# Miniprotein binders against q89ai5: the designs that were tried, part 28

Target 1, 221 residues: q89ai5
Amino acid sequence: MLKTILAFDTSMSVCSISLLHKNRKYNIQKECRNNHTLYLLPMIHEILKKNHVSLNEINIIATSKGPGSFSGVRIALAVAQGISLGLNLPHVISLSTILIMAEQVWNNHKISKVLAIITVNKTSVYWIQYSRNFHGLWIKKSKAIILNLSKALEKILSLKKQWALVGNGWDKFPKNILKKIFITNITFPNSKYIISLISANSIYQKKEVLHKIIPIYLNER
Below, E stands for the ipSAE of ESMFold2; O stands for the ipSAE of OpenDDE; V2 stands for 0.75 times the mean of E and O plus 0.25 times the DockQ between their complexes.

## First folded at step 21 (miniprotein)

Design oc (at its last look DockQ between E and O 0.94; V2 from the best seeds 0.00; counts 0 for: SAP 70.591 > 70)
Fold by ESMFold2, look of step 21:
Structure oc (fold): chain B 221 residues (1-221), chain A 85 residues (1-85)
Amino acid sequence: as target 1 above (221 residues)
Amino acid sequence: SDELQRLADRVEELKQKIEQLLQRIAEGEISPEIRDEIRQLVQLIRDLLQELQRLGSPDLTTLLSEVMILKILIQALEWALLAQS
């Protein structure tokens, strides 16, 4: 009932921190590019200090597990591990960056069909589709797969329903194929929607032991 | 190759020390020695970062990233333990 949640994500170019305390939600974000380690802990300190919350008042740690950059995903998990162990909170919530972006689509547009296309490298993208049911649960509608651009285009052209697009990979395709696509301009996860997911369905409140969290990387190690 | 391997071995030793400390904390060890061990780990991290940054070689970018991740983990742990005291 009286949850104090610290949520954060550094899986892509933006560092975002969110705090739920006494039923109030706070959020800060900053573009970090490759400097996540410089900003993450100071930003957590900032959101706590600004809102007069001590670190020891946190009883739930939630973070993203990817997909995302190799370093960015590992940085978020490392901070979650350090804080959780120091506070004697042996279990954390970990959520897919895709679900975080999808929940933002639902929050902003009430669209329940989300296609994520995220740049992996110059010639390939990460692809996954989700659909939200009436209970607020996002259900996979495709396998997560890395596709070259021609295969991804082929798959876009075969879509039978309209999909809201998240991720930064839409730049790779001609605009004239976008009849089945609503471009949302949601290109990075915002940790605010980690808290939204947790409140939307109890399945997103599942806590995990940190070593059981399987990160999802866009790029090789 | 020998300098890269020597630094990689030092990073691996640091990882091992950190993993053992994290497991002891997870098992409930509470002692003043934990603070001293963290202080020693902070110094080892500082020494490794100083050498990696001094060399500045592109070949060391992966090791530098590894040490920075270990640094932020230990900083987070230290902060959280202090908040509990």
Scores: ipSAE 0.815, ipTM 0.924, lowest interface PAE 0.4, mean pLDDT 87
Fold by OpenDDE base, look of step 21:
Structure oc (fold): chain B 221 residues (1-221), chain A 85 residues (1-85)
Amino acid sequence: as target 1 above (221 residues)
Amino acid sequence: SDELQRLADRVEELKQKIEQLLQRIAEGEISPEIRDEIRQLVQLIRDLLQELQRLGSPDLTTLLSEVMILKILIQALEWALLAQS
């Protein structure tokens, strides 16, 4: 039986919704800034209605668990909780925002080395590295760390190989230094790549009990 | 402030009520009572949001954000339950 997957993300400034139904993939997105609560449910309704899918046809709810904004990550998880409970879906799929962006790098550029730099505050960035193996799995190559701008710059300069850069933290660094990194301009996770990950490998189909999902916040309220 | 504390307490109470309801639903309770409780929670959320918005204090921004998340949670739940009916 073909699965109907609803995937969405609000972890960054963009509300992104994707639907897989009868092997067709649909996506809508909107820049929401800090108003995701106003747009997420209406956008889910829109994508379902436009494609003649009822809410009760959904078999899988998938979202990110961060890293992202405190409110943004929680918004997606709250909606996932509400829909999953109402539909009697005991589990949801939650993926790292970095994996979702990394999958986009692979799709668009066929680059297997992804560096994420995401702004945490005025003086600090989130840093993590992933590499795609031959099985299509994204393997963490460094621990997630928060770095000040100076330390982040040092780490960029110490990179021996070319990495594709994702996230919104790149504008904090001089352009000459960024020449060592491939700038993808991927600054947010697109939910269509949640579906891509789920479809590509069973490891990303891990269902989690929602209350056991540990969200990753880049900032606090 | 006393007002901030009062509102914080109301938000916490609301959160607890929602958590209890969600637990009952997770345990498989499907009843008219659940539907009624959801409607009540929707109203409580609406009232609390109106109060928070009316006050418009920067100190209430966190509480407002919390209630807005609770709102969309309950809205999503209600929508999904209706889709199953």
Scores: ipSAE 0.864, ipTM 0.939, lowest interface PAE 0.4, mean pLDDT 92
ESMFold2 (binder alone), look of step 21: mean pLDDT 80; pTM 0.737

Design od (at its last fold request DockQ between E and O 0.87; V2 from the best seeds 0.85)
Fold by ESMFold2, look of step 22:
Structure od (fold): chain B 221 residues (1-221), chain A 85 residues (1-85)
Amino acid sequence: as target 1 above (221 residues)
Amino acid sequence: SDELQRLADRVEELKQKIEQLLQRIAEGEISPEIRDEIRQLVQLIRDLLQELQRLGSPDLETLLSEVMILKVLIQALEWALEAQS
């Protein structure tokens, strides 16, 4: 049986849906801001209808688990839960938004060192570093940590190697300091790179029962 | 306020009903009774959304968000069950 994968993300301001069907990949996305509940299901309907795929043909559901907005991460998980249970697919794939953005960096630039800086509030950012090995696995190179802007600036200035920067937190720092790292302008995940991760290494095909998925929130709201 | 607490209690009861239904489906239950329960949940969600929209208070934004998440969960479930029939 061929894999038919429905992947989606609503963890940040953009809703993105991707479909792998008969080895063809499809993607749609829309700026949703605070309206994720209005757009996610209609967009899933749209991508399936346009590509002549019925919902019951899906045999793998994949979504992001964060880090991301409190409501945005929960909306994606809720839709995944509803579809998976109704289709009798009790296990889903869940992936970090950081890995999704990192895989886009690899796809676009072939850079294997990624620093994610994501805004938490006006005075702090989420920080994590990953490095991709030759087998397509992203390996943590730092702890995931919340830093105030002063401490984050210190860590940026102390970097010894070149890192590609993802996330929306980079605009909080002076531009001349950011010349020391590569700014990718990848500020939100795109679900097409969920499919890329799954294809790159079988470890990203690990499925979990939905209640065992631990979401990662930037802020509780 | 007292109205906020009463609405919060209704939302919590809705969450519990949904959680119990989801567990039964996860354990393999397929029956016409599940379809009826889903229809009842859809009505409860509609009633709560109407009340929350009527009041329109910023204090209710968290409850509105919770009910909207439950709404898309149930809509997704209903769609998927219909696709399997």
Scores: ipSAE 0.825, ipTM 0.928, lowest interface PAE 0.4, mean pLDDT 87
Fold by OpenDDE base, look of step 22:
Structure od (fold): chain B 221 residues (1-221), chain A 85 residues (1-85)
Amino acid sequence: as target 1 above (221 residues)
Amino acid sequence: SDELQRLADRVEELKQKIEQLLQRIAEGEISPEIRDEIRQLVQLIRDLLQELQRLGSPDLETLLSEVMILKVLIQALEWALEAQS
């Protein structure tokens, strides 16, 4: 039986919703500017209604677990919790926002090396590297770290291979960074790539009990 | 302020009530009582949001955000339960 997957993300400034139903994929997104709580449920309702899918037909709920904004990550997880419990779906798939963005890089550019730089504050960035193997798995090539801008710049300049850059932290660096890194302009996770990851490999189909999902925040409130 | 503490305490109480309800649902309780408790929580959330919005203090932004998350959680739950009925 073909699975119906509802995937969504609010970890950044964008609310992104995707639906897989009868092997067809649908996606809608909106810039929410911190108003994700106002738009997420209506947008889920819209995508279901437009495609004549009832909420109870959903077999899998998938979202990100961050890294992202404190409120943004929690909003998606809260909605996933509410829907999953109400539908008697005890498990949710949660993926890293970096994996979702990395999968977009592969889809759009066929680049297997992804560097994520995301702004944490005025002086610091989140840094992590992934590489796609021949089986389509994204392997972590570095531990997630928070760096000041100077150390981040030094690390960029020391890169020997071409990396595709995702995240919003690139604007804090001199333009010469463009010589070392391919800027993708992917600044947020698109939920359609959650479905792509889940469909591509069973490793990404790992279902978690929602209360055991550890969110990753870029900022503490 | 005393007011901030009072509101923080109410938010924490609301959070605890929601957590308890979610646990009962996770354990398989489907009853009219659950539906009534959801309705009560919706009202408590509404009242608390109205008070927080009326005060409009920057110091309340964190509490407002917390209640908004609880709101969307309960709305999602209610919608899903209705879809199963």
Scores: ipSAE 0.872, ipTM 0.943, lowest interface PAE 0.4, mean pLDDT 92
ESMFold2, look of step 21: ipSAE 0.815; ipTM 0.924
ESMFold2 (binder alone), look of step 21: mean pLDDT 80; pTM 0.713
OpenDDE base, look of step 21: ipSAE 0.867; ipTM 0.941
ESMFold2 (binder alone), look of step 22: mean pLDDT 81; pTM 0.754
ESMFold2, fold request of step 23: ipSAE 0.810, 0.805, 0.810; ipTM 0.921, 0.918, 0.922
ESMFold2 (binder alone), fold request of step 23: mean pLDDT 81, 81, 81; pTM 0.755, 0.740, 0.755
OpenDDE base, fold request of step 23: ipSAE 0.863, 0.867, 0.860; ipTM 0.938, 0.940, 0.936

## First folded at step 22 (miniprotein)

Design oe (at its last look DockQ between E and O 0.92; V2 from the best seeds 0.86)
Fold by ESMFold2, look of step 22:
Structure oe (fold): chain B 221 residues (1-221), chain A 85 residues (1-85)
Amino acid sequence: as target 1 above (221 residues)
Amino acid sequence: SDELQRLADRVEELKQKIEQLLQRIAEGEISPEIRDEIRQLVQLIRDLLQELQRLGSPDLETLLSEVEILKVLIQALEWALEAQS
């Protein structure tokens, strides 16, 4: 039967909600900064009401699991847990924020090599590289590591291939020396691309119980 | 402070109650008692938020964040249970 998917992310500064219903995709987003708890549930109410979808019509709940802010990742997982249990959908899809941003790069630019740089604090960034294969699966091409800014710049300058850059950490670097990097301006995981990932490969349709999901936090918990 | 410790203990008790409720629901427990427990949790959350906000101390920001996350979890659960009825 047709899937009705509710997807959302609050792992970074933007709250985004997406709905797939009867093969139509809907998306709303808002800059929430540190007010995610004020906006997430009202935004879910809004997208459902605007599109005449009842909460009980949802077959699949999908969220991000990080990397992201300690509170932001937990807010998304908490709402996913509450809705899923109340709807008797005990398993959810959870996806890396990096994969969500990478799929946006593929959707917008058809680029299969993605470098994510995400701010951890004033002096350091989270770094990871992915490549998309012919089956639509994103494969890690580096360790996930935290680097100070000088080390990250050194690593960028040593790159031998063109990479599309995502994340909010690139504003820490001089733009005029990053000519080997395609800066995408994709700085947050937009939940629209959770639905795109699910459509791209069946591996992204795997569900799990929420307590088995291992969240990734950028800041101390 | 002593107030900080008292509030931290109340938040921990709230977390334990919520974790136990969620586990029971995940294991398939369905009963009218669940709805009563949710109402009780909503009231506990309101009381804790009111006290934490009244005090407004920077030392309480972690506790406030914890309770706000628990609030949206329970609100989401309550909404979803109502949608099923």
Scores: ipSAE 0.812, ipTM 0.921, lowest interface PAE 0.4, mean pLDDT 87
Fold by OpenDDE base, look of step 22:
Structure oe (fold): chain B 221 residues (1-221), chain A 85 residues (1-85)
Amino acid sequence: as target 1 above (221 residues)
Amino acid sequence: SDELQRLADRVEELKQKIEQLLQRIAEGEISPEIRDEIRQLVQLIRDLLQELQRLGSPDLETLLSEVEILKVLIQALEWALEAQS
């Protein structure tokens, strides 16, 4: 039986909602800035209504678990919790925002090496590297670390191979960074790539009990 | 401030009530009482948001954001429960 998947993300500045129903994919997104709570549920309602899908037809809820903003990550998880409990769906799929962005890099550019640099604060960035294997799995090539700008620049300059860059941290570096990395302009996770990951490999279909999902925050309140 | 502490305590109480409700639902309780408790929580959230917004203090932004998250959680839950009815 074909699964109906509702996927959404609010981990960054964008509300992104995607629906897989009867093997058709739908996606809507909006720049929400800091108003995700105003738009997320209405947008979910809209995508369902427009495609004549009832909320109770959803079999799988999927979202990100960060890294992202403190409020953004929690909003998506809160909505996932509310919907899943109300629909008697005890499990939610949660994926890293980096995996979602990496999958977009593969889709758009067919590049298998992804470097994520995301701003944490004025002087620090989040850093992680992934590589896609021939089976379509994203393998972590470095541990997630927070670096100051100077150390991050040094690490970029030391890269021997070309990496596709995702995240919003690239604007903090001098223009010479463009010689070492490919700037994708992917700055937020698009929820359609949650569905892509889930559909591509069973490893990304791991369902988690919501209260056991450990969110990853880039900042604290 | 005393006011900030009072509001923080109310937010914490609200969180506890929501957690208890969510646990009962997770355990399979579907009853008129659950629906009534959801309605009560919606009202408590509304009242608390109105108070936080009225005060408009930067020191309350964190609490405001916490209650907004609780709001969207309860709204999502309510919507889903209605869809199952």
Scores: ipSAE 0.869, ipTM 0.941, lowest interface PAE 0.4, mean pLDDT 92
ESMFold2 (binder alone), look of step 22: mean pLDDT 81; pTM 0.755

Design og (at its last fold request DockQ between E and O 0.91; V2 from the best seeds 0.85)
Fold by ESMFold2, look of step 22:
Structure og (fold): chain B 221 residues (1-221), chain A 85 residues (1-85)
Amino acid sequence: as target 1 above (221 residues)
Amino acid sequence: SDELQRLADRVEELKQKIEQLLERIAEGEISPEIRDEIRQLVQLIRDLLQELQRLGSPDLETLLSEVEILKVLIQALEWALEAQS
């Protein structure tokens, strides 16, 4: 039997749902901004209905755990909790939004060094670097840290073009300063790359109990 | 204000009811009583959302967001339980 995977992300401004069923991959996405609760479940209903898949056929729930907005990350985890408990699937796959965007870079460009810069507020960004090894595993190359813009600029200017930028924080800097590195159009995660990660390395197939998942928030309350 | 505190207490009570229900389901309780409790929680959530939205105060935005998250959790749970037959 082939695995049926339901994957979704609402950690940033875009809601994305992906379904792997009978070796076919489906994806829908929508700009939600602050209305993720309005769109997430109806979009899951839509992708299942249009592809004639019943919810009880799902074997694997996979979602992002952040970094992302406080509300957006919690919405994805809440829906994962509800569906997983109701389907008697007590363990889920959870992946970093950074890895999801990084895998898109690999898919589109075959670039193995990714820098994520994500807006936290008007004066600061979230920063982390990853590199992909030949086994398809993304390895941290920096600590995850929040930097003010001047410190972030200092670090950007010391980098080589070998790094591909993802996230929505790169637009805080003039483009002529960013000429030394590859700028992508990948500013938010797309859940179809959750499925790509799962296929790339068995490490990404590891499941966890939801309460042991430590979410990562870009903002604090 | 007094109204904010009363609504916050209602949201906390709702959270506790939901947490207790989720624990029972995680321990394997699958019964008609569980489905009935879920339907009651859906109605409580609807009533609370209606009141929070009717008042419309910026001071209530955090509570509204919390209840919206609880709503999608319970809706997802209800849907998944129904899909199991």
Scores: ipSAE 0.807, ipTM 0.914, lowest interface PAE 0.4, mean pLDDT 87
Fold by OpenDDE base, look of step 22:
Structure og (fold): chain B 221 residues (1-221), chain A 85 residues (1-85)
Amino acid sequence: as target 1 above (221 residues)
Amino acid sequence: SDELQRLADRVEELKQKIEQLLERIAEGEISPEIRDEIRQLVQLIRDLLQELQRLGSPDLETLLSEVEILKVLIQALEWALEAQS
């Protein structure tokens, strides 16, 4: 039986909602800035209504677990919790925002090496590297770390191979960074790539009990 | 401030009530009582948001954001439960 998947993300500044129903994919997104709580549920309602899907037809809820903003990550998880419990779906799929962005890089550019640099604060960035294997799995090539700008620049300059850059941290570096990395302009996770990952490999279909999902925050309140 | 502490305590109480409700639902309780408790929580959230917004203090932004998250959680839950009815 074909699964109906509702996927959404609010981990960054964008509300992104995607629906897989009867093997058709739908996606809507909006720049929400800091108003994700105003738009997320209405947008989910809109995408369901427009495609004549009832909320109770959803079999799988999927979202990100960060890294992202403190409020953004929690909003998506809260909505996932509310819907899943109300629908008697005890498990949610949660994926890293970096995996979602990496999958977009593969889709758009067919590049298998992804470097994520995301701003944490004025002087620090989040850093992680992934590489896609021939089976379509994204493998960590480095541990997630927070770096100051100077150390991050040094690490970029030391890269021997070309990496595709995702995240919003690139504007903090001098223009010479463009010689070492490919700037994708992917600055937020698009929920359609949650569905892509889930559909591509069973490893990304791991269902988690919501209260056991450990969110990853880039900042604290 | 005393006011900030009072509001923080109310937010914490609200969180606890929501957690307890969610546990009961997770255990399979679907009853008129659950629906009534959801309605009560919606009202408590509304009242608390109104108070936080009225005060408009930067020191309350964190609490306001916490209650907004709780609001969207309860709204999502309510919507899903209605869809199952």
Scores: ipSAE 0.863, ipTM 0.938, lowest interface PAE 0.4, mean pLDDT 92
ESMFold2 (binder alone), look of step 22: mean pLDDT 81; pTM 0.751
ESMFold2, fold request of step 23: ipSAE 0.794, 0.791, 0.799; ipTM 0.918, 0.916, 0.921
ESMFold2 (binder alone), fold request of step 23: mean pLDDT 80, 80, 81; pTM 0.749, 0.726, 0.753
OpenDDE base, fold request of step 23: ipSAE 0.855, 0.858, 0.847; ipTM 0.934, 0.935, 0.931

Design oh (at its last look DockQ between E and O 0.94; V2 from the best seeds 0.86)
Fold by ESMFold2, look of step 22:
Structure oh (fold): chain B 221 residues (1-221), chain A 85 residues (1-85)
Amino acid sequence: as target 1 above (221 residues)
Amino acid sequence: SDELQRLADRVEELKQKIEQLLQRIAEGEISPEIRDEIRQLVQLIRDLLQELQRLGDPELETLLSEVEILKVLIQALEWALEAQS
């Protein structure tokens, strides 16, 4: 049986939808800001229509679980829940926003060390480091932590190795003085790399019952 | 205020109805009653959105956002059920 995968993310300012169907990959994305509820379902309709795929042909639903905005993460999970239950697909794939962006770094630059810095508020950022091993697995190399800007800068200056930066939190730091950071300008996840992760290693194909997925919020409401 | 609490109670009731429906579907319930209940939920969502939007009060923005999320959940469910029929 050929796998038909519908993947999407609305955890940050961009809505992205990806479809794998009969070994062909399709992707659309749109800047949505806080309008994810207006765009997500119409974009899913459009990618399926343009590629002549019916919703009932989907075998696998995959989405992000955060970290991300409170509403944005919940919108993606809500749509995944509705589609999965209506299609009688009781389990979905959920992946970290950080891993999705990290896989884009690997795809674009073949860099295996990723630092994620994501804005939480005007005075703090979310921080986590990952490294990709030879088998395509992203391994945590730091704790996930929220740091004020001063402490985050101190931590950046203490880095001993080169790291590729993802996330939108970098614009709060001086760009000209840091020698160990490659600024990738990858500031949001693209669902295309959900499909890439699933293809890279079977660990990313683990399916979960939707009510057991624990969302990761940058700032809980 | 009483208006905020009244609307919050209606949203909570809507959430509970949706949660019960989703659980029944997850357990394999198949019946015309499911589709009738979805139609009722769509109407409740429409009514709540119209009232929240008419009031336009920034204090109600959290409730509006919550109902919008419930709307896309139910729209996605309805679409998927129709695709299976």
Scores: ipSAE 0.800, ipTM 0.917, lowest interface PAE 0.4, mean pLDDT 86
Fold by OpenDDE base, look of step 22:
Structure oh (fold): chain B 221 residues (1-221), chain A 85 residues (1-85)
Amino acid sequence: as target 1 above (221 residues)
Amino acid sequence: SDELQRLADRVEELKQKIEQLLQRIAEGEISPEIRDEIRQLVQLIRDLLQELQRLGDPELETLLSEVEILKVLIQALEWALEAQS
């Protein structure tokens, strides 16, 4: 039986909604800034209605667990909890926002080395590296760390191979950074790549009990 | 402030009520009582949001955001339960 998957993300400034139904993929997105709670449910309703899918036909709820904004990550998880519980779906799939962005890099550019730099505050960035193996799995090549801007720049300059850059932290560095890294302009996770990851490998189909999902926040409130 | 503490206490109480409700649903309770409790929670959320918005105090932004998240959680739950009925 073909699974119906609803995937969404609000971890950054964008509400991204995707639907897999009868092997067809649909996606809508909107810049929401800080108003994700106003748009997320209406957008889910829109994508379902437009494609003549009822809410009760959903078999899998999938979202990100961050890293992202404090409120953004929590909003997506809250909606995932509400829908999954109401539909009697005991588990949700939660993926790293970095994996979702990395999968987009592979899709768009066929680059297997992804560096994520995401702004945490005025002086610090989140840093993590992933590499895609021949089986399509994204493997961590470094631990996630918070770096000041100077240390981040030093690390960029020390890179021996070309990495594709994702995230919004690159604008804080000198233009000469372009000599060391490929700027993808991927600044947020698109939910269609959640479906891509789930469809590509069983490792990404890990279902989690929602209360056991550990969110990753870039900032504290 | 005394007002901030009062509102924080109300938010915490609301959160606890929601957590208890979610646990009951997770354990398989589907009853008219659950539907009534959801309606009551929706009203409590609405009242609390109105009060927080009326005050317009920057110190309340965190509480406002928390209640907005609880709102969307309950709305999503209500919508999903209705889809199963």
Scores: ipSAE 0.866, ipTM 0.940, lowest interface PAE 0.4, mean pLDDT 92
ESMFold2 (binder alone), look of step 22: mean pLDDT 81; pTM 0.754

